# VHH binders against o29008: the designs that were tried, part 5

Target 1, 271 residues: o29008
Amino acid sequence: MDREEIKVAVLRMEGTNCEDETVKAFRSLGVEAEAVHIKQFYSDMIRFEEQRSVFDYQCLVFPGGFSAGDYIRAGAIFSARVKSVLRKDIEEFIKMGYPILGICNGFQVLVELGALPGFDEDKPLAEKPEMALAMNDSSRFECRPTLLKKESEKCIFVKNLKKDVVMFPVAHAEGKVVFPSGKEDEYLERLTSNDQIVFRYVDEKGDYAGYPWNPNGSFYNIAGICNATHTVFGLMPHPERAFFGYQVGRREGYGDGYCIFRSVVDYLEKL

## First folded at step 1 (VHH)

Design g17 (framework vhh_gocatamig_d2)
Fold by ESMFold2-Fast, scan of step 1:
Structure g17 (fold): chain B 271 residues (1-271), chain A 121 residues (1-121)
Amino acid sequence: as target 1 above (271 residues)
Amino acid sequence: EVQLVESGGGLVQPGGSLTLSCAASGFTFDDYALAWYRQAPGKKRELVAGIYSGGSTVYMDSVKGRFTISRDNAKNSVYLQMNSLRAEDTAVYYCARKFYSSGWYRPFDYWGQGTLVTVSS
């Protein structure tokens, strides 16, 4: 598709903190991007001209700072109808091959929606969550740079990433990847066989190491995963905070996060 | 796969009437707002009328009182009844599913193929 046809929605609601950096990252790549309040996708109570469809966009981003629990499991604000509209739109969006990115709390949103690990290509959203992001083993808020080894060649968000190891910061209290009790080996085998593990935490030598290199105690050092079709990607570290060189202490140019955003733009231009 | 298929366009004399139909498939019709847009020669597409999932409607000023949008959820269809047609109503009419435009164009992204309405003597 032509770049002029690409528009990215960076979702916002109460508590969203990282949408501006994500919007800026995409706009710097020459594509249109805007922050969109989540209710614009489902509320018929707002003006018709302000309503949005997910299909107005070619990429959805659930940014860091998004309150996943309030968004997904809020009682009275999500009627069966509202949930049905948004859920079915997102399922179709994924089936059409359009990318979705979830960062930090946004990864939790994708987990709660049943989009990740997303084992079933015919059912993009599972009816119940199939994994969780639990409290950090340290029981503390972790805020530090992390080193991540690229594990996937198929995820569309890392197609243009040439480096084996990248540095993205984390900032979270609940970042520990956990799978259902007794099913850890089954999940690991399924994720590995279908190239769905995207990043794993490593130390300065590139070895899979525990705390503090694995900042939250995630199973198998998992930092990020994608769904079975490789177009829905969630990760705990913040690539949008490592996009520009100045964000990571460099005088000029780009940080390692640049390649994540450039990869999805390149994917959409070929779609 | 989302499909929107318009029908009912044609040649009509000034002052005449015409009903456009849009048959929808591939999504949960009852949950979405739908709209009719039109594009006259040499102009951008403009919203003509919209209908919310709950049945509330919106119209552009130039068609209020002349056009009526309605929906039939059992048939997955939306309609535009056009009365007192004017030469200025000549356009290709498009059915669209709940969308927002920032002034850019996305051909066939939840738009029908369009149906031509010509108001001429």
Scores: ipSAE 0.000, ipTM 0.209, lowest interface PAE 13.8, mean pLDDT 80

Design g18 (framework vhh_gocatamig_d2)
Fold by ESMFold2-Fast, scan of step 1:
Structure g18 (fold): chain B 271 residues (1-271), chain A 121 residues (1-121)
Amino acid sequence: as target 1 above (271 residues)
Amino acid sequence: EVQLVESGGGLVQPGGSLTLSCAASGRIFSIYALAWYRQAPGKKRELVAGITSGGRTVYMDSVKGRFTISRDNAKNSVYLQMNSLRAEDTAVYYCAADYTPEWLGYEYDYWGQGTLVTVSS
């Protein structure tokens, strides 16, 4: 499709803070993007002109930057709302081949929706979560650059990425990828055989290593995964904070995160 | 479209009791988080009590132990049992609903038109 036909929704609810960076990233690539409050998809209290359908867009982004309260987790609240009012529309969106990106807290949302690891093409959203993002092994908020090795050639979000290793920042307290007890080997075999592991944490030599290179203790050093159709992608690090060169200490141009967003635009232009 | 209709308001003397009812026209009532708000003359609207789809509740400090919120999903209704009423409980009481099942926040999606409760001798 033509670039002028592409419209990206960056979802917002109370407590989200990274949607503006993602909107800027997509708009710099020549596609329309806007922040959309989740209520615009379901509430009849919103003015008609501000109401939206999921199908007004060709890409959905669940951004990072949620603030979590003591008794209510931002991601859990958001996932419950999405499941309650948008489940069928999101399932159809995925079946049509339209991309969904989840960053940091957004990855947590996709996991809680059952969209990741997303092994079943015919059931894009599982009835219950099939994995979790647990508390960091350090029991601390981790905020620093990370080095990520590209593991997938099929994920639509990395097809434009030519580098073997990229640098994206992390900022999270709950980023540890865990699979159901006793099923870790089964999940690893399924993910690797279907090219669903997208990024793994590495050290400065490009080797798989533990803390601090694996900042949260994630199983198999997993930093990001995609679903079975390779169009739904979640990762803990923030590519939108590595989009412009100035964000990563370069004088001009783009950072490694540029390729993630450019890959989505390239994919949609072929659709 | 969701409609909320309150009933049960009226005049009661201090120390008395009232039960407020709210009937909803939603197709899947059991998923709603529900709340009672009140607004006294010259004051802002305030949360009195809330109940989630899962049955978790919250109460304003001044009504704890006196008021009880409950729901009946079979009747598409939410209730506020008000005991030991005081003059300061005088207000218009509003029923509210939100599609987020476990919501206990201040903002709600749908509101009723209100029912007046007057506590006076």
Scores: ipSAE 0.000, ipTM 0.125, lowest interface PAE 17.4, mean pLDDT 81

Design g19 (framework vhh_gocatamig_d2)
Fold by ESMFold2-Fast, scan of step 1:
Structure g19 (fold): chain B 271 residues (1-271), chain A 122 residues (1-122)
Amino acid sequence: as target 1 above (271 residues)
Amino acid sequence: EVQLVESGGGLVQPGGSLTLSCAASGFTFSEYALAWYRQAPGKKRELVAGISTGGSTVYMDSVKGRFTISRDNAKNSVYLQMNSLRAEDTAVYYCARTKYLGYSYGRYFDYWGQGTLVTVSS
């Protein structure tokens, strides 16, 4: 499709912050983007002109960033609301091939919706969550740059990414990727065989290393994964905070996060 | 008192075969994944093959189809069958234990054996 037909919804949730950075990133690429309160998708008590449909958009973003003290409870409440009012629409959106991005707490929302790991191409949302994001092994809030090795060739969010290692910041208290007890190696095999592991934490030499390079203790150093159709992507680090060069200490131009957003625009232009 | 003891290394000609064994003691063997690593002079240790508690396996790309990892819980042993050996397979081979193969490298590995030398030379 033409770029003027592309519209991105960055969802506002109770306690979320970072929607402005994401809106700005997409708009800088020449596509329309707006912050949308979840109520605009389901409430008939708001003005007609403010009401929205999921299908008004070609990309949904669940942004990261509840305050550290609130986000467990707030994320669970938001996920429950999305399930109750938007489940069918999101399932159809995914089946149509439209991308969804979840950043930080947004990754947690996608996990709780059953969209990730999303092993079944015919069932975009699992009936119950199939993985979790647990408390960091350090038991503290982690806020710093991380180095991530690109592992996937099929994820639509990394098609434009040509370099092997990128730097995105993290800011979270619960970022540890955890799979069901006793099924860790089964999940690893399934994710690896279907190219669903997108990024893994590495050290400055590009090696898979533990803390502090793996900031939360995530299984297999996983920083981000996508679903079986490679169009739903969640990650703990914040590419929207590494989009512009000035955000990462460069004189001008773009940071490593640019390629994530450029990739989805390129995908939609070909759709 | 966890111990991992490797054996079976030696000198072999290119195209030959060797079977490495790792005998484990001091822990409940069936509760841990085990892996074979190798280190050639001047190079980093690299994962060659691993086997989970349930028997799932992983292999380095350059050894797929040539090497086979297996385990015998009754004998507390893990094996690496190496076929079609090449000069670049020359290294010290180490047995290592971990709770799950998918845990991050460096954080969840806790015990290594002393190593066994494999030399592929004509």
Scores: ipSAE 0.000, ipTM 0.173, lowest interface PAE 16.0, mean pLDDT 83

Design g20 (framework vhh_gocatamig_d2)
Fold by ESMFold2-Fast, scan of step 1:
Structure g20 (fold): chain B 271 residues (1-271), chain A 123 residues (1-123)
Amino acid sequence: as target 1 above (271 residues)
Amino acid sequence: EVQLVESGGGLVQPGGSLTLSCAASGFTFSSYALAWYRQAPGKKRELVAGIYSGGSTVYMDSVKGRFTISRDNAKNSVYLQMNSLRAEDTAVYYCARDHYDILTGYYTPFDYWGQGTLVTVSS
């Protein structure tokens, strides 16, 4: 499809931050993007002109940026509302091959919806969460740059990424990827065999190292994963804060986050 | 308390010029990128020009060569010099501050916009 036909919805709720950065990133790539309050999808108290359908869009973004104190409360409320009013529509959206991106809190939302790790291609949303994002091993709010090694060739969000290692900032108190006790090896084998591990934390030499390089203690240094169809992607670091060169101290151009957004636009243009 | 106050809008004939100013307060101005957006009646808000904390700039294709964004860190101000104005440049112009403080590496949790200044290009 042409770029003028592509519309991206960056979902918002009270307490959501970073949606304007994501909107700005997509608009800089020549596609329509707008912040959409979740009530616009279900409330008949909203003016007709402001009401929306999931199918008005070709990409959904669950942004990061809930304050540390709101991670549990705001994320749980957001996930519960999505489940109650949008579950069927989101399942259809995924089955149609349309991409969904979850950043930081948004990754947590996708986990709670059962969209990630999303092992079953025929069932986009699991009935119960199959993984969790736990409190950082440091028991601290981590806010700093991280280095990430690209592990996936199939995820549609990294098709335009030629670099092996990128730098995205993190800002979270709960970001530790954990799998059900006793199933860690099973999950690792399934994720690895189906190319669902997208990014892993590395040190300055590109080695898989622990803290501080793995800022939260995530299992297997996992920073981001995608579902079995490779169109739903969640990560704890913030690519939207590494989109423009000025965000990462570069004089001109784009940061490493540019390729994440460009990849999904390129995917949609070919759809 | 962050504030962005635009000024300099007005009525101008096609081919004319205007300079928009944005006065900022309540934050370390030199640490943030600033941008000008515009919104025409019945249309979506779009990025016109941006300026990095280090002074490098970005422009929408339709304004390249006609508009120039600049900043004065000593005066906590960002400017948009608009030359060769066209009827399609008619819009409300907004000054915006980026979320990311690149000098500290910290995210500011809120978006900050000015109130807007109207530019009308008409004969």
Scores: ipSAE 0.000, ipTM 0.123, lowest interface PAE 18.2, mean pLDDT 80

Design k01 (framework vhh_3k1k_2)
Fold by ESMFold2-Fast, scan of step 1:
Structure k01 (fold): chain B 271 residues (1-271), chain A 120 residues (1-120)
Amino acid sequence: as target 1 above (271 residues)
Amino acid sequence: QVQLVESGGALVQPGGSLRLSCAASGFTFSSYAMRWYRQAPGKEREWVAGISSSGGSTSYEDSVKGRFTISRDDARNTVYLQMNSLKPEDTAVYYCAKDYWSGYEYFDYWGQGTQVTVSS
């Protein structure tokens, strides 16, 4: 499909931010994108000109940016609402091959919906969450650049990424990837065998190092994963804050986050 | 070989109008979306407007919405950008573009551009 036919919905509700950066990133690529309040998908009390269907869009983004103090409360409420009113539509959206991106708090939303790790191709959303994002090992809000090594060749969000290591900022208090107790090795084997680990934190030498390079203590240095069909992607760092060169201290051009968004546009144009 | 030839750029007063044209050859024009970009001195090239292959969908950068209109004439293999209510900030070289995908990287086919200057 042509870029002019692609529409991206960046979901919003009380407590979300970063939707403007995400909208701007997609629009810079020639793709229509808009912030959409979740009520526009289900409430008949909204003006009908403002009502939306999930199927009006070819990509959904759950953005980051709940405040650190409100993350758990706001994220849990958002996830519960999405699950309550949009679960069937999101399942169909994923089955149709349309991409979903979850950034930071959005990654938690995808986890709580059961979309990630998303091992079962026939069941896009699990009945209950199969992993969690726990409080950082430092017990601190972590806000700084991170270095990420690309681990996946199948995730549609990294098809345009030719660099081995990229730099995206983090800004979170709950970013630690954890798997069910006693199942860590089983999950690692399943994720690795199906190319679902997308990014891992590394140090300046490219080694898988601990804190501060792994800012939250995530299992296996995992920074982001995708589902079994490689079209639903969640990560803790913020590629939308590394899209333009000026966001990452460069005088001009693009930052490393550019390729994440360009990869989505590429995928949809070839769909 | 893909060729894109832009024309219509000129010096115009603030509040004025211009219509840019892009004549395309070397590909099946009706099968491809077409786009306009612009680049001002010292600034990054930015996307301005796009039109789908069918002409049924158009999209615009926020700063030009309501002022610019993209259209196409498939019989003439031409895409147009009608620019109204021009502002000094619209001063730039305007480029017509067609995307191409190589399987691992986008590259755009670009024309030579046409200069638009909005000044008194």
Scores: ipSAE 0.000, ipTM 0.173, lowest interface PAE 18.9, mean pLDDT 82

Design k02 (framework vhh_3k1k_2)
Fold by ESMFold2-Fast, scan of step 1:
Structure k02 (fold): chain B 271 residues (1-271), chain A 123 residues (1-123)
Amino acid sequence: as target 1 above (271 residues)
Amino acid sequence: QVQLVESGGALVQPGGSLRLSCAASGFTFSDYAMRWYRQAPGKEREWVAGISGSGGYTSYEDSVKGRFTISRDDARNTVYLQMNSLKPEDTAVYYCAVGYEYWTDSRYEFDYWGQGTQVTVSS
């Protein structure tokens, strides 16, 4: 489809009052993007011209940085709201092949919705969460650049990414990828065989290493995964904060995060 | 090694002006929001102002809006707080802190703090 037909919704809840770097990133690529409060999708009390349908958009983004004081509850609260009002629409959106991106707390929302790891192509949202993002092993907020090795060729968000290792910052208190007890090997096999592990934390040499390179202690150094259809992607690091060169100390041009956003635009143009 | 070093605090008369500076090192400065906090004796530390990593977004505590301006110089890894029309109630130790890029306010505070710089507003 033409860029003019592409619209991206960056979902918002109460407590977000600044322009989102994600909106700016998409708009810089020539596609329409806007912040959409979840109430715009379901409330009759919103003026008609401000009401939205999920199907007004070709990409949904659940951004990071929720204002909830209890980090552990942020994803659960938002995902409960989405499930109560948008479950069927989100399921259809995924089945139609439209992309969803979850960053940081947004990754937690996708996990709580049952969208990730999303093993069943016929059931985009599981009835119960099948994995979790637990408190960091350090028991502290981690805020720093991370190095990530690209592991997937099928995820639509990394098709434009030619580099083996990228740098994205993290900013989270709960980012540790954990799988159900006793199922870690099963999940690893399924994710690996279906090309669903997208990024893993690495050190400066590109080797898999523990803390501080794996900032949260995630199983298998996992930083981001996608669902079985490779169109729903969640990651703890922030590619939108590595989009412009100036965000990563470069004089001009783009950072490594550019390729994530460009990849989804390229995907939608071919759709 | 993350380090934040504040400077510029002084004694000023009510209605005066001061510019505080915070020099940062040990991280990619432009990737992070920078924030100013203050703490008066016997009171909790309160958020004052913040600026996003991109520099495009700023926010302020209500009592300082229109009087204080936060800015950053990424080439020098420095964040500034320009304080105008100072009042006795602005008397406090001012601290620089690293914040989450989208959150220019006090949400998602980090444990990276500077040593502080004392601002005293009195006649």
Scores: ipSAE 0.000, ipTM 0.138, lowest interface PAE 16.5, mean pLDDT 81

Design k03 (framework vhh_3k1k_2)
Fold by ESMFold2-Fast, scan of step 1:
Structure k03 (fold): chain B 271 residues (1-271), chain A 123 residues (1-123)
Amino acid sequence: as target 1 above (271 residues)
Amino acid sequence: QVQLVESGGALVQPGGSLRLSCAASGFTFSSYWMRWYRQAPGKEREWVAGISSSGSTISYEDSVKGRFTISRDDARNTVYLQMNSLKPEDTAVYYCARVDYEYGSGTYYFDYWGQGTQVTVSS
């Protein structure tokens, strides 16, 4: 499709500060993006011209969460609302091949919806969550740059990423990827065999190291994963905070997050 | 019942200033987030500025940051948008919106919109 036909919805959530950065990132790439409150998709109390359909958009973004330790509960409440009012539309959106991105708290939303790990191509949203994002092993809010090794060649969000290692900041208290007890090896095999592990935390030598390089203690150093069709992507670090050079201590150009957003635009132009 | 009434829109020369007001009634104004949006001809409605119920959180769209100031007067149930250094690109209908915190969802949503007030920046 032409870029002028691409429109991205960045969902508004209380306490998020990344939705505006995400809108700006997409607009700088020449596609339209807007912040959309979930109620615009279902409420008759919204004026007609502000009412939206999920299908008005070609990409949905669930942006990053709150600064304090309350976003686990807030994310679960938001996920329940999304599930109750948008479940069928989101399932169809995914089946049509349209991308969804979840950042930080947004990754938790996708997990709670059953969209990730998303093993079943015929059932985009599982009946129950199949994984969790737990409290950091440090029991602390972690806010700092992280180094991530690209593991996937099929995820549409990283197809144009040529670098092996990127730097994205984290800002979370609950970022630990965990799988059901006793099923860790099964999940690892399934995710690896279907190219669903997208990023893993590494140290400055590119080695898979523990804390502090793995900031939350995530299983297998997992920082981000995508679903079986490779169009739904969630990660704890914030690529929208690494889009412009000035966000990462450089005076001009782009940061490593640029390629995530460019890859989505490129995918949609070919769709 | 709940109502929002915007006022203050006018024709202004580039570089001029305007102060928009939104008078709210029918609800406990001090308990709600308030936002300003604008819509130019042929374009989408875009967010301009927001202010929390306590006034402690204030945010702006990048293109207006440093030129526009949102404020509220809970005694008068009014939210304001002070617009300075106006540009032709600021020409739009400006809308006031009440944002309700949906406790069960942990999110904010727009409940009510005003009728809008026209701002035109040209000679």
Scores: ipSAE 0.000, ipTM 0.102, lowest interface PAE 20.2, mean pLDDT 80

Design k04 (framework vhh_3k1k_2)
Fold by ESMFold2-Fast, scan of step 1:
Structure k04 (fold): chain B 271 residues (1-271), chain A 121 residues (1-121)
Amino acid sequence: as target 1 above (271 residues)
Amino acid sequence: QVQLVESGGALVQPGGSLRLSCAASGFTVSSYAMRWYRQAPGKEREWVAGISWSGGSTSYEDSVKGRFTISRDDARNTVYLQMNSLKPEDTAVYYCAKGLYRGSYDEYDYWGQGTQVTVSS
């Protein structure tokens, strides 16, 4: 599709009043993007002109960016509302091949919705969550740069990424990827066989390592995964905070997060 | 506020042509199925032409097929009905109708005020 036809919705929740860095990232790539309050997708109480449909957009982003203490309450409320009023629309959106990105607490939302790990191509949203993001093994808020090794060739969010290792910051108290007890090996095999593991935490040598390189203790060092159709992607680190060079200590140009957003635009231009 | 404003209706002789316009505000026409209907005095409202929300398909009532063409200009948020080879039986008030969001041709929830077309010598 032409770039002028692409419009991205960055979902806004209560308490986020500043211009979103995710909106800025997409607009810098020449596509339209706007912050959309979740009520605009379902409420009859707002003006008709302010109402939106999921299908007004070609990409949905569930952003990070809540303060450390607000993630649990805000994420639970958000996931419940999406489940009750938008489930069918989001299922159709995914079936149509349109991308969804979940960052940090947004990854948690996608997990709660049953969109990730999303093993069933014909059932985009599972009836119940099939994995969880648990409290960090350190039992503390982790806020620092992390190094991530690219593991997937099929995920649409990393098609533009040619580097083996990228640096994105984390900021979370609950980021530990966990799978159902006794099924860890089964899930690992399924995710690996279908190219659904997107990023894994590594050390400065590019080796898989524990704390502090794996900041939360995630199983298999998993930092981000995508669904079976490779169009729904969730990760704990913040690529939108590594988009511009100045965000990561460079004097000019782009950071490693640029490639995540560029990949989405490239994908949509080919639809 | 959803609004549909029809215009272009006039008195025209048999065999003549006319283009009706439907200017929409408060919603984006490319997200809705849009239809033209007409109503002659003493008769029920009759469907005339439709365009799908995707814009990929159009449909017409048998009596106007080959003579009328429905189209839209997404940039101007406007739907058109080009009427050629007009007949006296085409005399009616023509209405623009908005369907449900990404809905079918059979589901319409808003109508304009209409524009009068009269075909007479």
Scores: ipSAE 0.000, ipTM 0.094, lowest interface PAE 21.2, mean pLDDT 82

Design k05 (framework vhh_3k1k_2)
Fold by ESMFold2-Fast, scan of step 1:
Structure k05 (fold): chain B 271 residues (1-271), chain A 122 residues (1-122)
Amino acid sequence: as target 1 above (271 residues)
Amino acid sequence: QVQLVESGGALVQPGGSLRLSCAASGFTFSTYYMRWYRQAPGKEREWVAGISGSGGSTSYEDSVKGRFTISRDDARNTVYLQMNSLKPEDTAVYYCTTEFWGYDSPYYFDYWGQGTQVTVSS
């Protein structure tokens, strides 16, 4: 589709601080993006001009940015609301091949919705969550740069990414990827065979390592995964905070996060 | 902590102009839809104008369309309402507002400023 037809919805959630950065990232790439409150998708109590359909957009973003502690339950509550009022629309959106991005707490939302790991191509949202994001092994808020090795070639969010290792910051108290007890090997085999592991934490030499390089103790050093159709992507680190060079200590240009957003635009132009 | 502070209200003659300002803090202003409402003495609050976070979409109540213009300055976290060709019927307290979903509440809620008084009279 033409770039002028692409419009991105960044879902507005109380406690998120990355809506502005995400909107600006997409707008800098020449596509329209706006913050949208979930109520705009279903309420008849608001003005007609403020009402939206999920299908007015070609990409949905669940942003990150919750502060540690106070809003740990917020993602689960928000996910329950989304599933209650928008389940059918989001399932259709995914089946149509439109991308969804979940960052940090947004990744938690996608997990709670049953969109990730999303093993069944014909059933975009599982009836119940099939994985979790647990408290960091350090039992503390982790806020620092992380190095991530690209593991997937099929995820639409990394097709423009030509680097082997990227740097994105993390800021979370609950970012540990965990799978159901006794099913860890089964899940790892399924995710690996279907190219659903997108990023894994690495050290400065590109090797898989524990804390502090794996900041939360995630299983298999997993930092981000996508669904079976490779169009729904969730990650704990913040690519929107690594979009512009000045955000990552460079004088000008773009940071490694640029390629995540550029890949989405490139995908949609070909859709 | 979300705060909205309106200013610019004054006494003005019919046919005059005023520019109202709303300074916002405590949230990522540039991505949020912002609205102006007004409340005349003894009346319910009514919506006046709105502007999207993208800045690309504006909307107005029919009675003010063509006379009022809503705009925003995201660098200053401020939304404006330019009011031209003012009429006595425009006399009201003008409020700036935005809508948030309360995670600790099953209900949506609006943040409101304290308002700024506009009086159009001879």
Scores: ipSAE 0.000, ipTM 0.109, lowest interface PAE 22.3, mean pLDDT 79

